# VH-VL binders against o27280: the designs that were tried, part 38

Target 1, 266 residues: o27280
Amino acid sequence: MDSMNVPEVLEIKRIVEESESVKTFIFSWDFRREVRPGQFVMVWDFRDEKPMSVSLIDPVRSEIGISIRRVGEFTDRVHGLSEGDLLGIRGPYGRGFELMGRDILLVGGGIGMAPLAALADEATARGMRVDALVAARTADELLFLDRLEAAGVNISTCTDDGSCGFKGFAHERLLTLEENHDMAAVCGPEPMMFQVMRILDERDVPAQLSLERYMKCAVGICGQCCLDDTGFRVCAEGPVFWSQELSRVREFGRYRRDPAGRRVPW
Short names: E, the ipSAE of ESMFold2; O, the ipSAE of OpenDDE; V2, 0.75 times the mean of E and O plus 0.25 times the DockQ between their complexes.

## First folded at step 20 (VH-VL; framework fv_marstacimab)

Design f5 (at its last look DockQ between E and O 0.24; V2 from the best seeds 0.00; counts 0 for: pae E 7.2 > 2)
Fold by ESMFold2, look of step 20:
Structure f5 (fold): chain C 266 residues (1-266), chain A 121 residues (1-121), chain B 112 residues (1-112)
Amino acid sequence: as target 1 above (266 residues)
Amino acid sequence: EVQLLESGGGLVQPGGSLRLSCAASGFTFSSYTMSWVRQAPGKGLEWVSWISGSGSNTYYADSVKGRFTISRDNSKNTLYLQMNSLRAEDTAVYYCARGSSWEYLGYFDYWGQGTMVTVSS
Amino acid sequence: QSVLTQPPSVSGAPGQRVTISCTGSSSNIGKGYDVHWYQQLPGTAPKLLIYYNSNRPSGVPDRFSGSKSGTSASLAITGLQAEDEADYYCQSYDSSLRGYVVFGGGTKLTVL
């Protein structure tokens, strides 16, 4: 029999306040279940279940961290929990990022920095040079800056309102930062990722981008996470895709889908 | 108000050592990159060294690599430059300059008044 | 010689427009790196004048403006005033250098 995909109930070991709206929930984790940056878990609060990216992977302390932005009813309930409270976790699922070469670029928007922070930790531990462009609407929404800096990551910041770093969008800052990198990893709002992907493609920088779609099963059976033009299942073939794979997807960067499957503007 | 105050300059013989300090106030020191920039008498600006907010990363101009060490103590809001094996060519006013918040490819928005280092026998 | 080339001096009469060039190469400005400008009044420390090519910090008059095109950048000063007499430096980054930070050689502006 295949392993059952039922949630394991785990105790919240620590909570890190990353910002006013983002918390990282840390759990003890048996690393015989390997976790890679860019993979996700399904978080169950005993009423509903949502996919969340892993932001901390620490085999030495036997810990994982899951960063959650307060955006709705489910995440409001989870943000109300305390250390010692319980959550169900199943996974990990999906295809994570692949590291290649010696010099990498990370481009993250908002909570999209979460899986990239995990990737940065791995890359710096391998002795790679890591540059990160961290984007948000305001300075207070820039995530993981202290952690990235302490890991030796070269940080550039941008905010829509100019309250920290370059004033503008991530792709606008990227146009003014010409670095030769062996690869890029991108995660954030899909319109941002689309614009960043186009620039990286023109520069012949291999890019991997992490997508978010509505999920139900998380194991590739239900089809709820499918992309329009390819039938790629975000939970199985992704959430991390190469830019070449995404270049064939018409919906990427154009619209999103609600839980009923309807096309909705970004 | 952002303030940067350099100290530790003076007259030193060739081959000697000197430690510069820069006391910072009016901002969250650990969030900003810092640099030393020097200006020899009658000459232009020359970047010397750069340090990240936490102190995890440092860079040096080739002219000082292996002789100078930049460091910071974030608990004391102080930037340092340890200068060893000094040469006559190191004679300059040394400025403490604040980089952009978190930005490694930034600009220098605040400068101290400078401290004079003279290397002569 | 500095990586970024500026004219050694520029002069103008009060009320006139002057420009100061900053010429780089494909390893710095031509790579897309931003250009920043500093004013150094006689006997004082440098002050930030222009950042990210064309932005002015609070307190810098509108008569100062910057631009970047290709491998070069330009600082323009209109309505020239006596207090504008200073040295002006451009600053950018160079991908071929370990330290990355580069300054232009400086331009002495004389108000006639």
Scores: ipSAE 0.042, ipTM 0.594, lowest interface PAE 7.2, mean pLDDT 86
Fold by OpenDDE, look of step 20:
Structure f5 (fold): chain C 266 residues (1-266), chain A 121 residues (1-121), chain B 112 residues (1-112)
Amino acid sequence: as target 1 above (266 residues)
Amino acid sequence: EVQLLESGGGLVQPGGSLRLSCAASGFTFSSYTMSWVRQAPGKGLEWVSWISGSGSNTYYADSVKGRFTISRDNSKNTLYLQMNSLRAEDTAVYYCARGSSWEYLGYFDYWGQGTMVTVSS
Amino acid sequence: QSVLTQPPSVSGAPGQRVTISCTGSSSNIGKGYDVHWYQQLPGTAPKLLIYYNSNRPSGVPDRFSGSKSGTSASLAITGLQAEDEADYYCQSYDSSLRGYVVFGGGTKLTVL
């Protein structure tokens, strides 16, 4: 058995409260084990296991961060943990983002900002110019603003209720922003990503999008995260896809599979 | 309580140099971008320079580019502006301001009281 | 001349409504960049008044409001008070100037 597939029991080094519903759990990490923005890990609380995006990659401090939104029983338990408590982590898995060009646009919604925050750090470290459209339902749900600002990221905010920044959805805000970027990275609710991708395609901006699906094995075996028609496995061929790849995925932005494999609308 | 306190202003001859400091307190300094904004006597506000929280990214107005250098020491919670080759038109009150991101957002939510720089023969 | 154009002065009587315009172009406000407003009382440092076009920081009365449309933004003050006498500046970003932060020329508000 590959050592990568065995959960490593790690101590929670630090917990950052990002919002009312999102916490970042920080762990010591041996960077001989490579991790890239856009990749995910399987988090095991010794009862259940869920895929989570890496939101912080800090080789200097030898730390990684995993941002988790409270959405169910598993995440409720995890959110109840304290510094010093233990979690099992296996991975990383999946295809991460690829950086290209000089100017990059990030479009994130909700917890989708997690992998993008990590990408932003890498991009800025490489001397790239980073614009970020950060979207959320309300102002208090906007993630990583201070962190992104500190990194020199150019931030535009969007909230459904207009409590901060542009009032409306991310794709609506995007229409009002400058069009020229060398590459875009997108992560958030799939309906958002679908609309954003359309705009970016019209603008001839190469885009990568990170999908979320129910993932059980994380190693491309169980098929739970397979995308219709293409056979793409989100855990293996993704979760980051190029827009051209997703254009072949009929279900993208329209429906997903539940844990039982049933089609459910977004 | 967020506090910003500028210092280092004074009278200097054209071609001279001056170093401004801004002492910050009441917040996690490294988590915020910082800017210098100046105001000539009886005139409006003019952005001078911006620096990221880490200090890795800096930007300058064309009017000061090549002459001014913005920097920060996060261990000391201090922002700096090294001003070289000063000109008469650089005469102004210089404010340090806690800022957000460069584009799209780019607002300054806290300002110091400013320090006066006078460039005159 | 400033990249963003403001009227040099506006005036109003106590209790009245006044509006300060901030006119930009396709390279700044017209590109969708947000507008922020600052109040500068005589002899003091500027204070953030409005951010993200229409949001008020804590402590700013709701009689101050901001809006943006097209290439222009506007600051409205209702129920004008003597204490509102100050200089007001709009601020945004201009892509044609290598992403410079840009301020309006400022508007002196006189309360009659």
Scores: ipSAE 0.029, ipTM 0.543, lowest interface PAE 6.0, mean pLDDT 91
ESMFold2 (binder alone), look of step 20: mean pLDDT 91; pTM 0.943

Design f6 (at its last look DockQ between E and O 0.01; V2 from the best seeds 0.00; counts 0 for: pae O 10.3 > 2, placed apart)
Fold by OpenDDE, look of step 20:
Structure f6 (fold): chain C 266 residues (1-266), chain A 121 residues (1-121), chain B 112 residues (1-112)
Amino acid sequence: as target 1 above (266 residues)
Amino acid sequence: EVQLLESGGGLVQPGGSLRLSCAASGFTFSSYTMSWVRQAPGKGLEWVSWISGSGSSTYYADSVKGRFTISRDNSKNTLYLQMNSLRAEDTAVYYCARGSDWEYYGYFDYWGQGTMVTVSS
Amino acid sequence: QSVLTQPPSVSGAPGQRVTISCTGSSSNIGKNYDVHWYQQLPGTAPKLLIYYNSNRPSGVPDRFSGSKSGTSASLAITGLQAEDEADYYCQSYDSSLRGYVVFGGGTKLTVL
């Protein structure tokens, strides 16, 4: 196995509280090891290991950030950690986003904004015009707004309850926005992404979407993250897919595999 | 535990109006498409209407289009069906059902016990 | 007339295998829309039995199975039991009218 598959024990340099349920853990990073927005790392708390998207890439400060949503036992443990504590990090893995064109649209829901925030930084640094549609259930769950604004991103928000921005879902808000983007990047709940993808396809906007699946090995061996019909491995061929690729994936937006490999609805 | 409880059914004359309600609990109501499905006595299931989680999208069967209005109050976790210009053929048990979260996937994983609507002179 | 066609009735003895067909068209099942199945016991509300063609919700025994091919779907019940006596409905989506959820006419299953 490649040395990249051995977790490197890293000290948590800083913790940023993004919301009540989301924290960003910042680590020193040797950028001789390349990392791209849309790629993920495996986070090891010395008991369990979970895939997490990279949400911050800062070559100037030699730091990366990993945003983690508190959703279960593992993430509860991680959220209990403090600055100075240790985590194992291996990776990065997977296919990241590709930037193209001049105008880019980001559509993110919840923690899905994590990889998109990193992409936003890269896009703006390249001089691209970035529009971001940030969606969440409620206003307090909207992520990275200040960060995106500081980067020069044009932000549109939507919330399910209307507590901030457009009242409704991301795809509903998207229908009210102009069709003037060269490329889109999408990440969030899969049903959301499915609806967004449909709209973007109708508008003939090239789109990349980041999928989430149960991943165990992260190296395309175990097959736990295989997508039905195509055999795509989310950890190897993804997690970022083009809309044309996902159009071949029957399960997309409909169901997923649980840890036991059973099909369960979203 | 997901629960759906219909109310508002009863006897009404042809041409009359009735408003059905469905109280939902045990889940994030606003995240789910909700539907009304009816069943005439001794007959099969007929989809009537559905509304998206946010309420922004509504759909109706041709048989009720223009006469029925589906709506929801997410703050009250309640689904409504305003039925106007009722006809004898509208006589049925009306079920509140939770559909899939999103358009075009729709299956109904939870059903209420239904409320009976009788349209008769 | 229902958009999806089911046999009005089927019957079987305990322990036997029975199948219920659901025949659609090019505008629904033929468009590769998913088929779902519901069980309605006498005097009760329908219950989800199969979703996305072949998946069982929690609590549904594995003797119930669903399949889909072409413009048709099928529900199979093995090891038929007395408690399986009910009405069964298939359901899908029809693209000819936006938003239309379509049901089969229902099949009365009698356990002999």
Scores: ipSAE 0.006, ipTM 0.488, lowest interface PAE 10.3, mean pLDDT 91
Fold by ESMFold2, look of step 20:
Structure f6 (fold): chain C 266 residues (1-266), chain A 121 residues (1-121), chain B 112 residues (1-112)
Amino acid sequence: as target 1 above (266 residues)
Amino acid sequence: EVQLLESGGGLVQPGGSLRLSCAASGFTFSSYTMSWVRQAPGKGLEWVSWISGSGSSTYYADSVKGRFTISRDNSKNTLYLQMNSLRAEDTAVYYCARGSDWEYYGYFDYWGQGTMVTVSS
Amino acid sequence: QSVLTQPPSVSGAPGQRVTISCTGSSSNIGKNYDVHWYQQLPGTAPKLLIYYNSNRPSGVPDRFSGSKSGTSASLAITGLQAEDEADYYCQSYDSSLRGYVVFGGGTKLTVL
């Protein structure tokens, strides 16, 4: 009850520069510990520990990849590491995405494309048709475009400033795309996910959305990752939720919580 | 700077085959989606086919599905259209058109000069 | 088959303003799909004129403008010049064709 999983110390095998601010760190991985797209790991730099989504799942090479955006002190330190340096990893944790049907829509904003890139690889390997709407503030922040295209994904883009693709937000671009997917998977800024969820619900497209919340224990004990009145723990019952689960959650899309647990508007 | 040069048009009998080529230069060919668009004499534009930058995804208009095959060779910066089972209604100028970067639902920002295909006995 | 309807021809005197309509339906422009416009001078290939409803590529004069409303789009040309004599096509997508590209029938602009 009061036990904590012990991180495994792993060597960084390879680093891929996805953009100026995003790197993918690749590790050897024993796939007796199964990893599903949408699950997360806790990354420990021997000072602090943060949850990160798995972006690459490669059983053939026995590798996983973790994509990290440089946004603060912890991620600055991790971005300063080189191949051969060490990180602690515990996990995987959480509920991953479930695939259904033959046609899937992915909607990703910024670093939210990381778990969706892993899902795209699985979906295309199963012979599904995959459409992806990739959103960012600027063209330079659009992630994984080469990888998605090489996998046979049909890409649409949008940027806030119009520097690539549609000028505007993901939900605005979604209104101009095909409506008849068998399912959707969504990950990105929570305001984007809320607006996208509403459109998909109106179109009767089953949707799964991946949430980010503050985490401490990652095993469901401490309660720091709980959603409002539902009691859902993002680390245990999520991070991937069905849209109907989230439609009853008042907090979703309205505010977020900081590390101290305070409500902060989006 | 950006150049698209179609070739391979000509006169062919109904039921015959023809392969069109489009030589691309002045841009990173593999980063762009490509399409074929045709125009029958005195008529409007009709989209024919689309291919992704890597060539892994393709789409076709219903009028050509099953008869035409779009492909690309990124090492040669060349787009192709293999046209089989040709019919008189396939008679048109065929344009090579570059899609907007990465966009499946985009616009066509550069066009070649076209190559004429005539299907007649 | 879903198509975009354009008038077959329009005409205007030099210096005048003309508009070219592009009328769609609930399966294309009415689904909020974007509209793009192309100019085709006699004997030449089409050239991009307007994209995403109202944006002009570099080098296109600001006397060309586009708009979209409801199920229709419009191309406006002000300060009409002799070199504007061309065919004009609108282009969009149609959801009944699973996102297939559709072109309007074209409009021949004659400068009088």
Scores: ipSAE 0.006, ipTM 0.547, lowest interface PAE 10.0, mean pLDDT 85
ESMFold2 (binder alone), look of step 20: mean pLDDT 91; pTM 0.941

## First folded at step 21 (VH-VL; framework fv_marstacimab)

Design e1 (at its last look DockQ between E and O 0.01; V2 from the best seeds 0.00; counts 0 for: pae O 6.8 > 2, placed apart)
Fold by ESMFold2, look of step 21:
Structure e1 (fold): chain C 266 residues (1-266), chain A 121 residues (1-121), chain B 112 residues (1-112)
Amino acid sequence: as target 1 above (266 residues)
Amino acid sequence: EVQLLESGGGLVQPGGSLRLSCAASGFTFSSYTMSWVRQAPGKGLEWVSWISGSGSSTYYADSVKGRFTISRDNSKNTLYLQMNSLRAEDTAVYYCAKGSRWEYLGYFDYWGQGTMVTVSS
Amino acid sequence: QSVLTQPPSVSGAPGQRVTISCTGSSSNIGKGYDVHWYQQLPGTAPKLLIYYNSNRPSGVPDRFSGSKSGTSASLAITGLQAEDEADYYCQSYDRSLRGYVVFGGGTKLTVL
């Protein structure tokens, strides 16, 4: 307990290359520190620290997996690491997904599939029927498909360029799929999540959406992860929110914030 | 080039059994869902069964459920249909059909030439 | 009796436009499921013609087009040619039936 908010230095046990731009880093994990799908960890490379979603929660092998997309200086450095190298991990933090009912829809865009892959494992273990809509720009960027299929998840895909599955955006594919589920879980680019949320609201499907905001402390003290008028801290009150909670947030889907808190267009 | 070659059809008595095979090549077999679709002489197409790429999920038409078993051997790139308790109404050409990659609600982009199954006394 | 209803036959003269309907219900097309179309020349296996309602595979001429509205779908063929004489099938899904995949009954197109 006394090291919960400081990084624990862990050895990278395995690296799985999920795509050209996404790797999953697997660590041994003591599950006395429980981890729930939708929670995140702070990954420290001894220079900088970034929030990353947990994509694998495996108490049997005593492992967690953290999927990281190469997108900037921090993630470029982490992608350059090898098995046996060290990273600092603190957490988990935040509110995870809550499973309800017998039939769940997952909608993931790009790296947003990471927390949904972990949720899919839990949902299938509970005997739920799991449908997943997996979206990316190209076929090479679709994530976790073999893992999801092997778990018995009913997969639909879409790619912007049509190289795999439906040609188009996630919300367009969603319009052509079954309308009724007991719940949905959504994670991906915020514009995608906004469009998907609109459709799910029209269908009266309860939805939980996972948001990314700039984070520093991960426990709600510094204010870097705050949403507009609600005062919600993504790291403490989220990152998973019900769609009803997000309907009161005017910035959702319209802009993002830089590290100084200024509004910046998507 | 995708190739699907069905075999194992023939004449069989009602109540008998028959096993169909479909040899696949020209694509990563284990990545694609596969189906059997049949067509009785002079009639339309009827979906029979479906199997996921890994083989972890299967679905059957009500007309064959409990009598037919779809399976695949990804190491041999082969799809199978075990047909038991055959009835006269099972008489048809049986097509092996390639589904979409991972999609469980996909379409059939390639079909074999079919193999004829005749159930008659 | 198929879950999806197609006219048993349709005919047209060369150069004309013909349409083939595919009528479903609220448990299939009306639920939002996509419609796919297949052409079957006499004595041959079916061939994919249209997928996801309106997309054409490489090699299918643009005179073939598809659409979906409400509980129905339609295949349109413009500039009708003698080689288009075939059987045409629509395909979708129906979760209210235990088999997920459903085909229409087929439409014989005759070029006059």
Scores: ipSAE 0.312, ipTM 0.697, lowest interface PAE 4.4, mean pLDDT 87
Fold by OpenDDE, look of step 21:
Structure e1 (fold): chain C 266 residues (1-266), chain A 121 residues (1-121), chain B 112 residues (1-112)
Amino acid sequence: as target 1 above (266 residues)
Amino acid sequence: EVQLLESGGGLVQPGGSLRLSCAASGFTFSSYTMSWVRQAPGKGLEWVSWISGSGSSTYYADSVKGRFTISRDNSKNTLYLQMNSLRAEDTAVYYCAKGSRWEYLGYFDYWGQGTMVTVSS
Amino acid sequence: QSVLTQPPSVSGAPGQRVTISCTGSSSNIGKGYDVHWYQQLPGTAPKLLIYYNSNRPSGVPDRFSGSKSGTSASLAITGLQAEDEADYYCQSYDRSLRGYVVFGGGTKLTVL
């Protein structure tokens, strides 16, 4: 078995246009290398390398999908690629989501729905009831709705501008939902996750949240993704954390580190 | 640069009405919660009202419930406070305050210079 | 009558260290809600000084620091300067009051 730390050069099998800014790149995958929802891979375009969440896990087709939002130079280059082009993939890395109970709530914002979509597939395959609150700024930024619906997920949408579903933010919509769940999985803008976590905590719903930080090594050695006051490394101890763990993280929902490691507010 | 500019303050008789406005610029207005905070002459800060980024949620201090209405027009980047049934104790400088993004239990990182409301016979 | 209690006034000489306390209860700070601090110079609008207990916004000197423990919070100012003379307010939340934003009564800091 090859080292998981050596990038494997893979051909892009398919590209799915999820939205104007998000594409899913699909690759053949050898499932002797296990991958879990919530884990990430390092994507190498032979110039730079960035962590990306796995958004599709298909053992039947022997494929994985990586959803990438266009946000900078690296992602601009990747979005310029076509089917048949090559990328380097190493991983998977990090701690993924754990499924528990029979009823699960997914709360996702924007590209945060990527790992949750993969989790939804697994949960539904296991016969779990899955409710998903899908949030975005506008209707055209809502991700994976058709996919989730096809999987049998009960979807509630909210948009900042009210262009689709509830007009408001995810935590506002969540406050209007009366369903009890055995577990929740949350991924999206950190301020959103922060508010959602508080609500879930008040409801005594166990919650897992996926954090996003600048990651360089993905193997817990460089410290770029280290969380203040805990020493948690997002790439090693995360990116999925339990709410109890995040309650110990001072910076969670409050500030972040820029590429230079400086504190910047959300 | 974030800017908040209050307007609409003035002298009004008890029982009267007044509508305050706050023009916001320098940030994505709809992404942030907004609040009104007032300060009576020589007194401390008192929170008056809170509104979510989308405007779907509002909260009021007990002292103004039923009399004041907070609203926003995100297309105009403007926050409003409709004040009805004004009382002498409502006399204060009213500040428009920007909250944090997506934050219900947040802070106010930017404040306007305030507009004075005087309720007097 | 403020939900959060602050001393009405504190004073210090230039270069000294002063602390301003903010005492809450089990329904606000004690509940785990964060504390923020504001500086209000005479005749001006409040300015955010500390957010989420101990974080400083850009432009705020590191001689300002915040902490929280139990049902109380504290603002510390080291190397006191004349320009620090102002009113200081702590702020938190009290959900027992239906999610009310709560302020302290304010502390007037005099630089001697």
Scores: ipSAE 0.023, ipTM 0.513, lowest interface PAE 6.8, mean pLDDT 92
ESMFold2 (binder alone), look of step 21: mean pLDDT 91; pTM 0.943

